# VH-VL binders against Arf-GAP with Rho-GAP domain, ANK repeat and PH domain-containing protein 1 (ARAP1): the designs that were tried, part 30

Target 1, 186 residues: Arf-GAP with Rho-GAP domain, ANK repeat and PH domain-containing protein 1 (ARAP1), of Homo sapiens (Human) (q96p48r954to1139)
Amino acid sequence: ASMGDTLSEQQLGDSDIPVIVYRCVDYITQCGLTSEGIYRKCGQTSKTQRLLESLRQDARSVHLKEGEQHVDDVSSALKRFLRDLPDGLFTRAQRLTWLEASEIEDEEEKVSRYRELLVRLPPVNRATVKALISHLYCVQCFSDTNQMNVHNLAIVFGPTLFQTDGQDYKAGRVVEDLINHYVVVF
Below, E stands for the ipSAE of ESMFold2; O stands for the ipSAE of OpenDDE; V2 stands for 0.75 times the mean of E and O plus 0.25 times the DockQ between their complexes.

## First folded at step 23 (VH-VL; framework fv_gevokizumab)

Design f1 (from d5 with heavy chain W102Y; at its last fold request DockQ between E and O 0.88; V2 from the best seeds 0.79)
Fold by ESMFold2, fold request of step 25:
Structure f1 (fold): chain C 186 residues (1-186), chain A 120 residues (1-120), chain B 107 residues (1-107)
Amino acid sequence: as target 1 above (186 residues)
Amino acid sequence: QVQLQESGPGLVKPSQTLSLTCSFSGFSLSTYGMGVGWIRQPSGKGLEWLAHIYWDDDKYYNPSLKSRLTISKDTSKNQVSLKITSVTAADTAVYFCAHRGYLTGYFDYWGQGTLVTVSS
Amino acid sequence: DIQMTQSTSSLSASVGDRVTITCRASQSIRSSLNWYQQKPGKAVKLLIYYASSLESGVPSRFSGSGSGTDYTLTISSLQQEDFATYFCQQDYRLPYTFGQGTKLEIK
């Protein structure tokens, strides 16, 4: 009831990753990697809303149980949390800079620029980006089963993370680049 | 101050329906996140989770008994009921009801249990 | 289904002893493990949740530990009122399952 909505106002784990993000990512990693259309499919609206409200109220007290929570409800709760962040995961101050970096033609220069921009993010934002992109890399490893390749994930997470209506292709390109270059960027 | 109390028939004949009621005080199923579950203990055996219901009427059943179980609540009476159809001797047990929180998961308050014997 | 095994069904001890009760899951349950105390004629009592968190009102002589598949309940200095049956329960995956119990008796 009084945790607030900003990323820095969330309960944090040992590595500065918000507990709400960790809970959802961990559950999807354990139960959802082979689920067809994971992250693209929508969960049930009422169940997603209840789950998100509980996570916002006290994420440490939330323990997801296999068989009680559907993976699409959990994935939808995570997406809504990220989309609704007041300042966004990449912050309003840095959004244009991130989007411009996606247009760098030289691949080595682009990767170097992403590394630089990550250092400039607040620590909680940086830890959250790393955790999320690491997770999405794992999701695409199962794309033969779940049908969610890097491009599909970028279409979903570009607008979600940059809080756009999907009109700017650069948001998807940033996400796609970060997943494709996860090992060298992080 | 949370209290739960089971009531049941004591003796039930094979093939009949077993009906159990849990009456509780100290909390309400009108409160967000409250739930009540049923657990049984057959003679000489361990505990077995049967079902639970949450304040928003979401229900969960043990898959091994799912077609035989019905859980329901009466929020105004502070009661939760469990029905088990087509009982056999294997359903002879002490039946407990217990409080369970949404997304917290454990059973923190239990009733004292009621013995139900299935025999001809 | 995840099977929960308490290999010791009965244990004798004296007041003041340190006792350890063990519980093994058939697969990792990621610390989603609860401990309960049962006395004849009394309601079952929650002692420990999430493997190591002490329930409110439970004496500090009780503690829980473990991860993965192996978990323990420890009573650091046994008291007269602690003679009871103890069982573990996994709360990781439906259906939730319990160990068969360990009866702690006075020596």
Scores: ipSAE 0.626, ipTM 0.841, lowest interface PAE 1.5, mean pLDDT 91
Fold by OpenDDE, fold request of step 25:
Structure f1 (fold): chain C 186 residues (1-186), chain A 120 residues (1-120), chain B 107 residues (1-107)
Amino acid sequence: as target 1 above (186 residues)
Amino acid sequence: QVQLQESGPGLVKPSQTLSLTCSFSGFSLSTYGMGVGWIRQPSGKGLEWLAHIYWDDDKYYNPSLKSRLTISKDTSKNQVSLKITSVTAADTAVYFCAHRGYLTGYFDYWGQGTLVTVSS
Amino acid sequence: DIQMTQSTSSLSASVGDRVTITCRASQSIRSSLNWYQQKPGKAVKLLIYYASSLESGVPSRFSGSGSGTDYTLTISSLQQEDFATYFCQQDYRLPYTFGQGTKLEIK
């Protein structure tokens, strides 16, 4: 895999989750959940770059080691990977429908709409969204320590996942909704 | 094929600085992912990881010895150097250099080692 | 630091024997365990990496297994050239640490 490859063109592990995503999420889960500002803080550019290059080259051969890879470099690599997806995690075709769903006022109706939209995603995308949101749900459970509540995570991942410049608040709202309603949406 | 060879002074006096050199062939530290580390072994004892350096000059040290260790590379000569300051009898050991790739944790190629004795 | 402890410092066996060496970590290392062979006057040789992966060129009579904190190196049928010292090493976290070694001697 290389930059510009689609999500489905990545090395896939069990449950159709790209190995590159799993490696990053797994490492952060192991040693980054209580890190202050996790996913908000930026890693070192050079470290993040070389890690991402290795992950894209052969994610299956990558083994991250506590004390050698900083969690902010790993989180930055993951965000960059997701932002660089040519079609985005929610796909170009479905992007606007997701943003529109965030404006539904009735919570039950909104949750139902998100369920419908998830079914429309390609299997790899759906699996990746579920894995990522599950991970973020876990991260926010430690918000008292890492200072990353649902809202803060949504501010970071909204623009990342929808490939925006952060001007459209609806992107963050989608991520926030998915984390808050993780149990019933997935 | 990958080969590594350690060289050192053989004998060092206490409080002096120990300088070691690892000369290698079969790979280059100008190549992405390449790294060289140092491991030592006191007589009749286990192995101890000391330090590691990558192609991009990224360095890692054993925290217990970090203040006394300096690892460096000369890519043009295919050499990696290790300096240990303020040596004591506890630093008497066989010193190995070994190859380890980026984002791996194993040492796949080793030198034969060089004995260093710290004695007055 | 993660402490690595091998089941025994020395072991006697005969050619043809099935030999097992155990290594225990002070905490779970999630299969980040490597095995090495050391002979006098020769370079240390990597045998197994990531608990069960056989290094290229290593005879198939060598195998590794285990998970969590407990790992095993097995030689299915001991050969004369296998008498040596064997070390385990964890690469789960810095600093990387080694077991004390197990010297396999001829009975």
Scores: ipSAE 0.895, ipTM 0.943, lowest interface PAE 0.6, mean pLDDT 96
ESMFold2, look of step 23: ipSAE 0.487; ipTM 0.811
ESMFold2 (binder alone), look of step 23: mean pLDDT 92; pTM 0.942
OpenDDE, look of step 23: ipSAE 0.833; ipTM 0.915
ESMFold2, look of step 24: ipSAE 0.483; ipTM 0.802
ESMFold2 (binder alone), look of step 24: mean pLDDT 92; pTM 0.943
OpenDDE, look of step 24: ipSAE 0.830; ipTM 0.914
ESMFold2, fold request of step 25: ipSAE 0.598, 0.600; ipTM 0.837, 0.843
ESMFold2 (binder alone), fold request of step 25: mean pLDDT 92, 92, 92; pTM 0.943, 0.944, 0.944
OpenDDE, fold request of step 25: ipSAE 0.866, 0.863; ipTM 0.927, 0.926

Design f2 (from d5 with heavy chain L103V; at its last look DockQ between E and O 0.64; V2 from the best seeds 0.00; counts 0 for: pae E 4.5 > 2)
Fold by OpenDDE, look of step 23:
Structure f2 (fold): chain C 186 residues (1-186), chain A 120 residues (1-120), chain B 107 residues (1-107)
Amino acid sequence: as target 1 above (186 residues)
Amino acid sequence: QVQLQESGPGLVKPSQTLSLTCSFSGFSLSTYGMGVGWIRQPSGKGLEWLAHIYWDDDKYYNPSLKSRLTISKDTSKNQVSLKITSVTAADTAVYFCAHRGWVTGYFDYWGQGTLVTVSS
Amino acid sequence: DIQMTQSTSSLSASVGDRVTITCRASQSIRSSLNWYQQKPGKAVKLLIYYASSLESGVPSRFSGSGSGTDYTLTISSLQQEDFATYFCQQDYRLPYTFGQGTKLEIK
């Protein structure tokens, strides 16, 4: 359950990224890049819950161990954390503008629009989006192994990040665009 | 204050099952985040992690010994047990139990250990 | 498995000396390194966790440093009670593994 905390209220690392996000992304990068169905597979509910609660309580004190924490539990914790953000990762205020940007047909114009929208995000949100998309870009590089290409990741993270419950395909499109154009957008 | 104490048979014959018990105080395995692990040390050698168990009965074993190891807990008695089947002389060692925090992820409190000799 | 190697199996020193014990991992363990003290007939004692964090109740003369594969335990001024065997242990991934130990003896 969300306690109404914003990203800026979380324990932050040196790069304005919540430690909870860093811990999860870091662990998955180390242990989960080649895991089949990473981010699509669900972790065990109880283990995901305890991890998420512990990370929310004090992310700095939690140390994940390779071979002890299952990557699906960690990925599920990360997704839930992002999903449960009261204002969302892209903020309620800017949510629709992001979705509308995905409708831009000209790729160069679309990329430019995403750059503009990123600047509008709070610093913590912007840093977090960059870190997450960078991570997902890395994940899809191993799609031959983990079976998570850009499209599959977008299907998962679209609803998660925009809190659409899968009802709006544009959410996935935004995530897909950001991953595909990571190098030029960020 | 956290305290742990190992108990074992002292002597075990080859091919038999070694049963060890760790009795502890100062914490409970009904408490979130609490765990207990086993580590052994052959004479004149280094330490070897064997297994550990957490409050929610989550268990982990050293892969090299997994087939022979069984760890369990009795929360009501504040005890953790370890069984090692088909013992050989190679299992002769001092056996330690130690408290492990799930969140912190290290062994912070240890027992004094109990010597187990495998001999015919 | 990650192999942990301590540079010296035994070391002689005198009270008051600055003592350094090194530990090397076969791969990066990203500061997931603990130091323990072992004395005969006594419980193993945690000294340092996460490479450089001093365990509560441990004298400040003990310190840990290092990153990647190389780590160091330092005793700034050796005391009589510090003569013991010291072990490093990686807590980076299963199975958790220990160094072979360094016995610190009185010169």
Scores: ipSAE 0.863, ipTM 0.927, lowest interface PAE 0.6, mean pLDDT 96
Fold by ESMFold2, look of step 23:
Structure f2 (fold): chain C 186 residues (1-186), chain A 120 residues (1-120), chain B 107 residues (1-107)
Amino acid sequence: as target 1 above (186 residues)
Amino acid sequence: QVQLQESGPGLVKPSQTLSLTCSFSGFSLSTYGMGVGWIRQPSGKGLEWLAHIYWDDDKYYNPSLKSRLTISKDTSKNQVSLKITSVTAADTAVYFCAHRGWVTGYFDYWGQGTLVTVSS
Amino acid sequence: DIQMTQSTSSLSASVGDRVTITCRASQSIRSSLNWYQQKPGKAVKLLIYYASSLESGVPSRFSGSGSGTDYTLTISSLQQEDFATYFCQQDYRLPYTFGQGTKLEIK
């Protein structure tokens, strides 16, 4: 990742959400909710790379068009952006506390802990988590068509958001919990 | 820096194939994200998008003419070609080529256009 | 297909006037709208992209606004060189479509 790749160094919209995230999420919401295997499938490497480069250079100038950008290229660009964040979406400082929270057995206590941890995130990180989880909640609402239920999304986004090699099952559990409890957490 | 120039036959008889070439400079279709499109303007009418092609050979056609259109590129020559088969008087127009960025999505640089008349 | 309508085919105005040209889409195009200027015998020129972004080298008297289905091009103080035909174009969904044009005549 290059200098200036942190979440707070991105162009922000009026909602404090990075424009990179908003562009990708908005496009997939408009064109990709019924796409089979969305987020699980990989895009073409060259198109994904070009899209990510353009978004990092000037996200406001990127205007995705249905039929021209494949949803898998867009989803792959978003995942790569999140995976490559220098401090991660949940921050390195809070990473372990988020993972430990997933082990709380009482659901009400766990949800309360997630809400507390969200408040402690930097404002841009918090807005981004809310936007992303809200989007993933919408994606799983179409799981009968796109085949991406909460568990499938958690497998993809756990490693992506906590920047692991897929060997930390707690990362997936955090994502799954946030999606399952979206209404009460956010 | 970016320049495009159309060339074509000027006059084409009905039922023939119209062949157009766009020669350009200031960019290359070897560069990821670069594209060239064709737009026409029939006499006394508005603009009509016909087709465009990107650096990776992805091609897009106006559905109303899709069966008659073929777009292709020659990256080494900095050229894009458009063929329209079975032309009629309705194909009489000024034909423009224009640069289009894949992620920006607008036609930012246009040629001056070439008139093609379909007449028996 | 998304239809683009410019309800006015011709406008007359004087140098110094504020001129507004309107464009309506048959469905929301989410600000994926461009404005082009065409002068006789010259290449078409991009003025505005993404509804309101000014293309490089275009005078600041040009501005675009709108969202959803309704868009406008504004020339805040008309100059003699602004005599031209103006087209809107949506690039939200294929096939990309243009309005029929508005010819701006300066007396």
Scores: ipSAE 0.244, ipTM 0.714, lowest interface PAE 4.5, mean pLDDT 89
ESMFold2 (binder alone), look of step 23: mean pLDDT 92; pTM 0.935

Design f3 (from d5 with heavy chain T104P; at its last look DockQ between E and O 0.69; V2 from the best seeds 0.00; counts 0 for: pae O 5.0 > 2)
Fold by ESMFold2, look of step 23:
Structure f3 (fold): chain C 186 residues (1-186), chain A 120 residues (1-120), chain B 107 residues (1-107)
Amino acid sequence: as target 1 above (186 residues)
Amino acid sequence: QVQLQESGPGLVKPSQTLSLTCSFSGFSLSTYGMGVGWIRQPSGKGLEWLAHIYWDDDKYYNPSLKSRLTISKDTSKNQVSLKITSVTAADTAVYFCAHRGWLPGYFDYWGQGTLVTVSS
Amino acid sequence: DIQMTQSTSSLSASVGDRVTITCRASQSIRSSLNWYQQKPGKAVKLLIYYASSLESGVPSRFSGSGSGTDYTLTISSLQQEDFATYFCQQDYRLPYTFGQGTKLEIK
């Protein structure tokens, strides 16, 4: 019933990351890290729709050009793709387990649990989580300019990745934990 | 079958406004992702991108000329216009219009060009 | 602005020759490079986009290669109709810029 394709149906690049994800992440990394409110701001509906349509049809043939595709249109396309995944990035089967892991009080135990859970994800999902969190770590490195610290990104990506209405604080906590502990977890 | 045709004044005096029209067929600017751009070529020189406009009225200008350029479209007439204010001899060139998609984006179909001479 | 340089302004060749034309960018353009053919009195024709992708209707004797800053257009067996001026263009970053052209001449 979803508007998006499954991760298993995506074209994969040499890194085993869906080409649609790679295209968006690469573009925002090269052009969008200093953009104020990146990922929080919404792009234009018509351009976001056109981007998603093109990427779903043939992601390999899509080449984003600096100055032509606005960073907010690309970030909105990536968020919509992730939100519309039929089973979600963390999968429905593992959703509660991920959310419960965020409640672990001991930080060493929590980090170990996240590493264990990552191994249990399907390979494409695991590669995609690593690429996305690595990217968000880079985004927060520019937070003095783009105004998007770890907490701000977690508010955006928690609901997006766990496909919630934003009332589940544990989803944001997972994202925040993964970014804060990026070096140790990945 | 995509076709584009430029129309211009031929001769313009310095300090006046140069107005160019691109008439096209085989596509419409009511179609998502369609665009038209302008490129010029001074005599014996290379090509210079000037501006382009997309179906949603989004516009892009060469920053070296941006204050003098205005691009606009008339979707119902299948026309795109370019105006260049305060022309000088440096604006003497052949002017081309070309189709450009937003995604994928490149100038895939060109008109044959129209010569504009700026002379007193 | 990204400057595009075609170091050869004119190149002489005969029908049947293999011809290469080079283009250099002042910084990496990540293969966002197009090749165009211009003949006097005719519309400019797109030959190659994204460094190596052949435009529909362009003869297979044309090919493009390169990455980063250095790019090449190759005509494997030159035909009479291929005598023209060839321009490279980057479309990685606005403003889009062209090389100054390479005129392919008979002998």
Scores: ipSAE 0.326, ipTM 0.743, lowest interface PAE 3.9, mean pLDDT 89
Fold by OpenDDE, look of step 23:
Structure f3 (fold): chain C 186 residues (1-186), chain A 120 residues (1-120), chain B 107 residues (1-107)
Amino acid sequence: as target 1 above (186 residues)
Amino acid sequence: QVQLQESGPGLVKPSQTLSLTCSFSGFSLSTYGMGVGWIRQPSGKGLEWLAHIYWDDDKYYNPSLKSRLTISKDTSKNQVSLKITSVTAADTAVYFCAHRGWLPGYFDYWGQGTLVTVSS
Amino acid sequence: DIQMTQSTSSLSASVGDRVTITCRASQSIRSSLNWYQQKPGKAVKLLIYYASSLESGVPSRFSGSGSGTDYTLTISSLQQEDFATYFCQQDYRLPYTFGQGTKLEIK
């Protein structure tokens, strides 16, 4: 459930990344990179709910333990958190501009546009987007094992990050572009 | 005030099953976030984590002993039980139960422990 | 499994001394390190959690530090009641593992 907390109101780490995001990404990086269908598979509803509640209550006190938490529960918690952001990761104000950017045909122009849009994001949002896309880039490096290539990840995270419920294919394109051009965009 | 107390047979013969009980107060295993773990300590040696159980009956075991361990809870009695099958002299130790949370991995309250000796 | 090593099994000190106990992990545990105090006939007591967080009710003379694989418990001014065995424990990954302990004895 959305508690109405903005991303900037979350407990933040040293790099302006919400601790809740860091905890989940860190755990999945350690334990979930080779997990088949990571981020596509759903966790258990009760476990995901409990974890998310704990993270929202006090993310700094949460220490996920390898072998104790299922990676799908953690990944589901992360997706739900991002989906339920009141203003979204890319902000409501900038959401359409991001989607429009995905329609740019020239790759250099498109990359340049994404750079401009990143600068327009609040610092916490920008840092979080970078951290998340970096993580997803890492995940797709193991696509031979986890079966989550860039396209599959984009299918999952497009609707999640843009809150489109799969109605707009451009959301997935944005995520796909950011992962593919991670090195030059960030 | 959280309190825990271990109880056991004191003496067990080799190959038998060791049954331990942890009785606690000051918290309930019907409450979210509550858990109880078992740790043992052979004489003159370090501590070894055995298992723990959560309020939702989720259970975790030390992989080295998993095949011999069974942890369970009786929420209505505020008790957690541990069974160890096929015991040997190597299982001689002081056995502790301790309170923990779901996400934290530290044990913030401990019992005083109960000595179990495996001998023929 | 992650191995926890307390290289000093016993240490002698006097009241008022500054005492340092070290603990090393076989791999990085990212500050998921706890310190316990054990006295004969008494329940084990949690002192420090998450490498440097002082447990409620624990005297401020106790402190924890470290990162990566190396961690330290410090008693700034040793008191008579502090003579005990101290254990480190990692909760970074299952199975949880403990150091062998350091017995602090009176000189």
Scores: ipSAE 0.025, ipTM 0.648, lowest interface PAE 5.0, mean pLDDT 92
ESMFold2 (binder alone), look of step 23: mean pLDDT 92; pTM 0.936

Design f4 (from d5 with light chain S28D; at its last look DockQ between E and O 0.72; V2 from the best seeds 0.00; counts 0 for: pae E 2.1 > 2)
Fold by OpenDDE, look of step 23:
Structure f4 (fold): chain C 186 residues (1-186), chain A 120 residues (1-120), chain B 107 residues (1-107)
Amino acid sequence: as target 1 above (186 residues)
Amino acid sequence: QVQLQESGPGLVKPSQTLSLTCSFSGFSLSTYGMGVGWIRQPSGKGLEWLAHIYWDDDKYYNPSLKSRLTISKDTSKNQVSLKITSVTAADTAVYFCAHRGWLTGYFDYWGQGTLVTVSS
Amino acid sequence: DIQMTQSTSSLSASVGDRVTITCRASQDIRSSLNWYQQKPGKAVKLLIYYASSLESGVPSRFSGSGSGTDYTLTISSLQQEDFATYFCQQDYRLPYTFGQGTKLEIK
C-alpha cells in the first residue's frame, strides 16, 4: 500500500464519508451509471494515478467535470483508493467475521449478522460502506445498459474491499449479499 | 506570474480559415494538470467557450462549432493555437485564451484578447 | 446546454453601495459557478470560483453565494474600480456556458 492513512484521517464530509469517496461516487452516479462495464473497465494508468494523487492530497479542491474526466479513470481511482487502505474498508480485525457471515445459509440470519457487523465498524467505515453499497445498488439497477449486475460488481469489489486478490470467493459473496439486501441491511 | 497573450490576423475574409495563437508564460503545458482554453466574445454579447487543450494533448470542443475548430499546442514554444474554418460574419469577435486547470475547471488567468473581424 | 441567465443586464450604483448580482442556471449545477470581472482593454479577471471561493488577490468586499440553480455575487461596499461588467459561468457540464453579463455603472 502506497498510503498509510486510515479512512478517519481523510477529509471527511458532513456524513463521515471521505470526500475522496464522495467525489468519485457522485461523479460516477452522474456520468457513469449507463457506462458499459463501469468499474470493470480500467482507466488510463497515468490519469488514474494523477487523479488519485490529487484526491489524496486535497479532495476538496478536486472538481470533476462531466464530459472531461473519464468515468473509468474515476472508477479506477476509487477502487485503488479502497484497495490501498491499510486496514481495509471492513478493517483487518473484522475481515474474517464478514467472510464467515457470507456462509450463513439462512437469509434472515445472514442479514441480521451483517447488521451486527456493521455496528462493529468504525463510524467512518460504516458510513463509507453504506454509501458505497448504496451506490453499487444504484449501478446494478442499470445492469441492462451497463452490463454490471450484482454478480459482476461483486467480482470486482470483493477483492478490492477485502484485499484478497481474488483468491477468496467469499469476499465477492459479502459484496453481493450487501447489494442484494441493501434495503434491509442498511 | 501567469500571463497569456493572443495574436491573430485582425481581419479575415468569409470562408477563409482563422488562425489564432496564444503565447503564455508562468506555466508549462508539460506540467500535469495544465490547460489552455479559448473563449470569444462578439461585440456587445456574452462570452462563448470554444475549446481547450491539456498537457497530455487531450482536447475538448464546443459541440456547436466542433466541426470547424482545431486546437493544438506547441509545448516547446509555450503556445496554443486555434483554427476556425469557413468563417462568417458571425465569427467576428474578441478572442481570449485563458489558463485552465484539469481538476479545477475555472479560467483563472486570461489574455487581453484579440479582435478578429470577418469581412469581405 | 445549460443556460445561464443574468436577469439584470445593467445596474446603476454609487461608491459605497452594497451591490448584488444574480445568476440563474437552467438546471442544478451544484455550485460549479464562477464569477468574472471584465473591463474594457483589460484581461478578464476571475473573482469567485465554486460559487463562494474568493480568488487569490481579489478584495474581500467581493463574495459569492448560492446553490442549486441560483447564485449571487455581492460587493459589500462598491469602489470606483468595481464599475465593470460581471459574468457568471458554469463549469458543471460541457459545453461550459456564460451568463450574458451585468454591467455595473456609476449612478
Scores: ipSAE 0.532, ipTM 0.841, lowest interface PAE 1.2, mean pLDDT 95
Fold by ESMFold2, look of step 23:
Structure f4 (fold): chain C 186 residues (1-186), chain A 120 residues (1-120), chain B 107 residues (1-107)
Amino acid sequence: as target 1 above (186 residues)
Amino acid sequence: QVQLQESGPGLVKPSQTLSLTCSFSGFSLSTYGMGVGWIRQPSGKGLEWLAHIYWDDDKYYNPSLKSRLTISKDTSKNQVSLKITSVTAADTAVYFCAHRGWLTGYFDYWGQGTLVTVSS
Amino acid sequence: DIQMTQSTSSLSASVGDRVTITCRASQDIRSSLNWYQQKPGKAVKLLIYYASSLESGVPSRFSGSGSGTDYTLTISSLQQEDFATYFCQQDYRLPYTFGQGTKLEIK
């Protein structure tokens, strides 16, 4: 896979999730859940770029090693991968619909709408959203140690997943809602 | 046809610096993702990882010896060097160099080893 | 540091036997386990990587299995040249650590 490949063009694992996403999420889950500021802090630019290049070339051959790869380099590689997706994780076609759903006042109606929108995503995108939000739920469970609560994660991942410049509060709201309602939505 | 060969002093006095050289062929440390590591084995005992260096000059050391170890490379000569300062009898071992790939891991090709004895 | 334990220091076996060597990690190493063979006076040889992947040029009688903390190297029909010391090694977390070795001896 090259920079600019769609999500479905990536090497996929057994659960229909891109191997590049699984490698990064798995590493952070095993080595980074107690790391202060995980996902908020940036890795070193050159190390992040080389890691991402190797993952794009052949994610199946990459095996991350605790002590060699810094968790901030891995988290930054994952964020850059998601931000650089040509169509985005939620797709351009459905992007505004997702953002508008965040404004629904009735919580039951909003959750029902998110479930409906998830069904409309391509299978790889849907599986990836579920895996990523499940991971972020796990990250916030360690917020007393890592200092990354649901709100902090939403600030980071809203712009990343919806590919905005950070001025759209709705993107963060979607991410926050999905984490807060993970069990019911997924 | 990856080959590695260790070169060392054979005998070193306590408190001195041990210098080892790994000369290799069949790959280059100018090539993306290539690495060379050092592993040692005291007589009749297990293996201990010491250090490794990658093509981009990134270096990793065993914490138990880190203050005494220096690894370096000379890419143009296809050589990697290891220095161990302030040696004692505990540093008597066979020293191996081995190839490893960045992110793919494991030590897939090893040299024959060179015996270093620290004699009081 | 992740401790790698090979609880058996030596095994005696005959040519043709099926031999199993075990290795336990002090924590989950997620199948990042390698097996090496060492014969007296010879370079160490990689046999198995990532728990079960056979290195090129290694005879098919060698196989690896296991996950989590418990791993096994199996030689399905022992040959004369297989009498050696076998080491497991984790390459999940620095420092990379080896088991103490299991010496396979001729009866």
Scores: ipSAE 0.559, ipTM 0.826, lowest interface PAE 2.1, mean pLDDT 91
ESMFold2 (binder alone), look of step 23: mean pLDDT 92; pTM 0.940

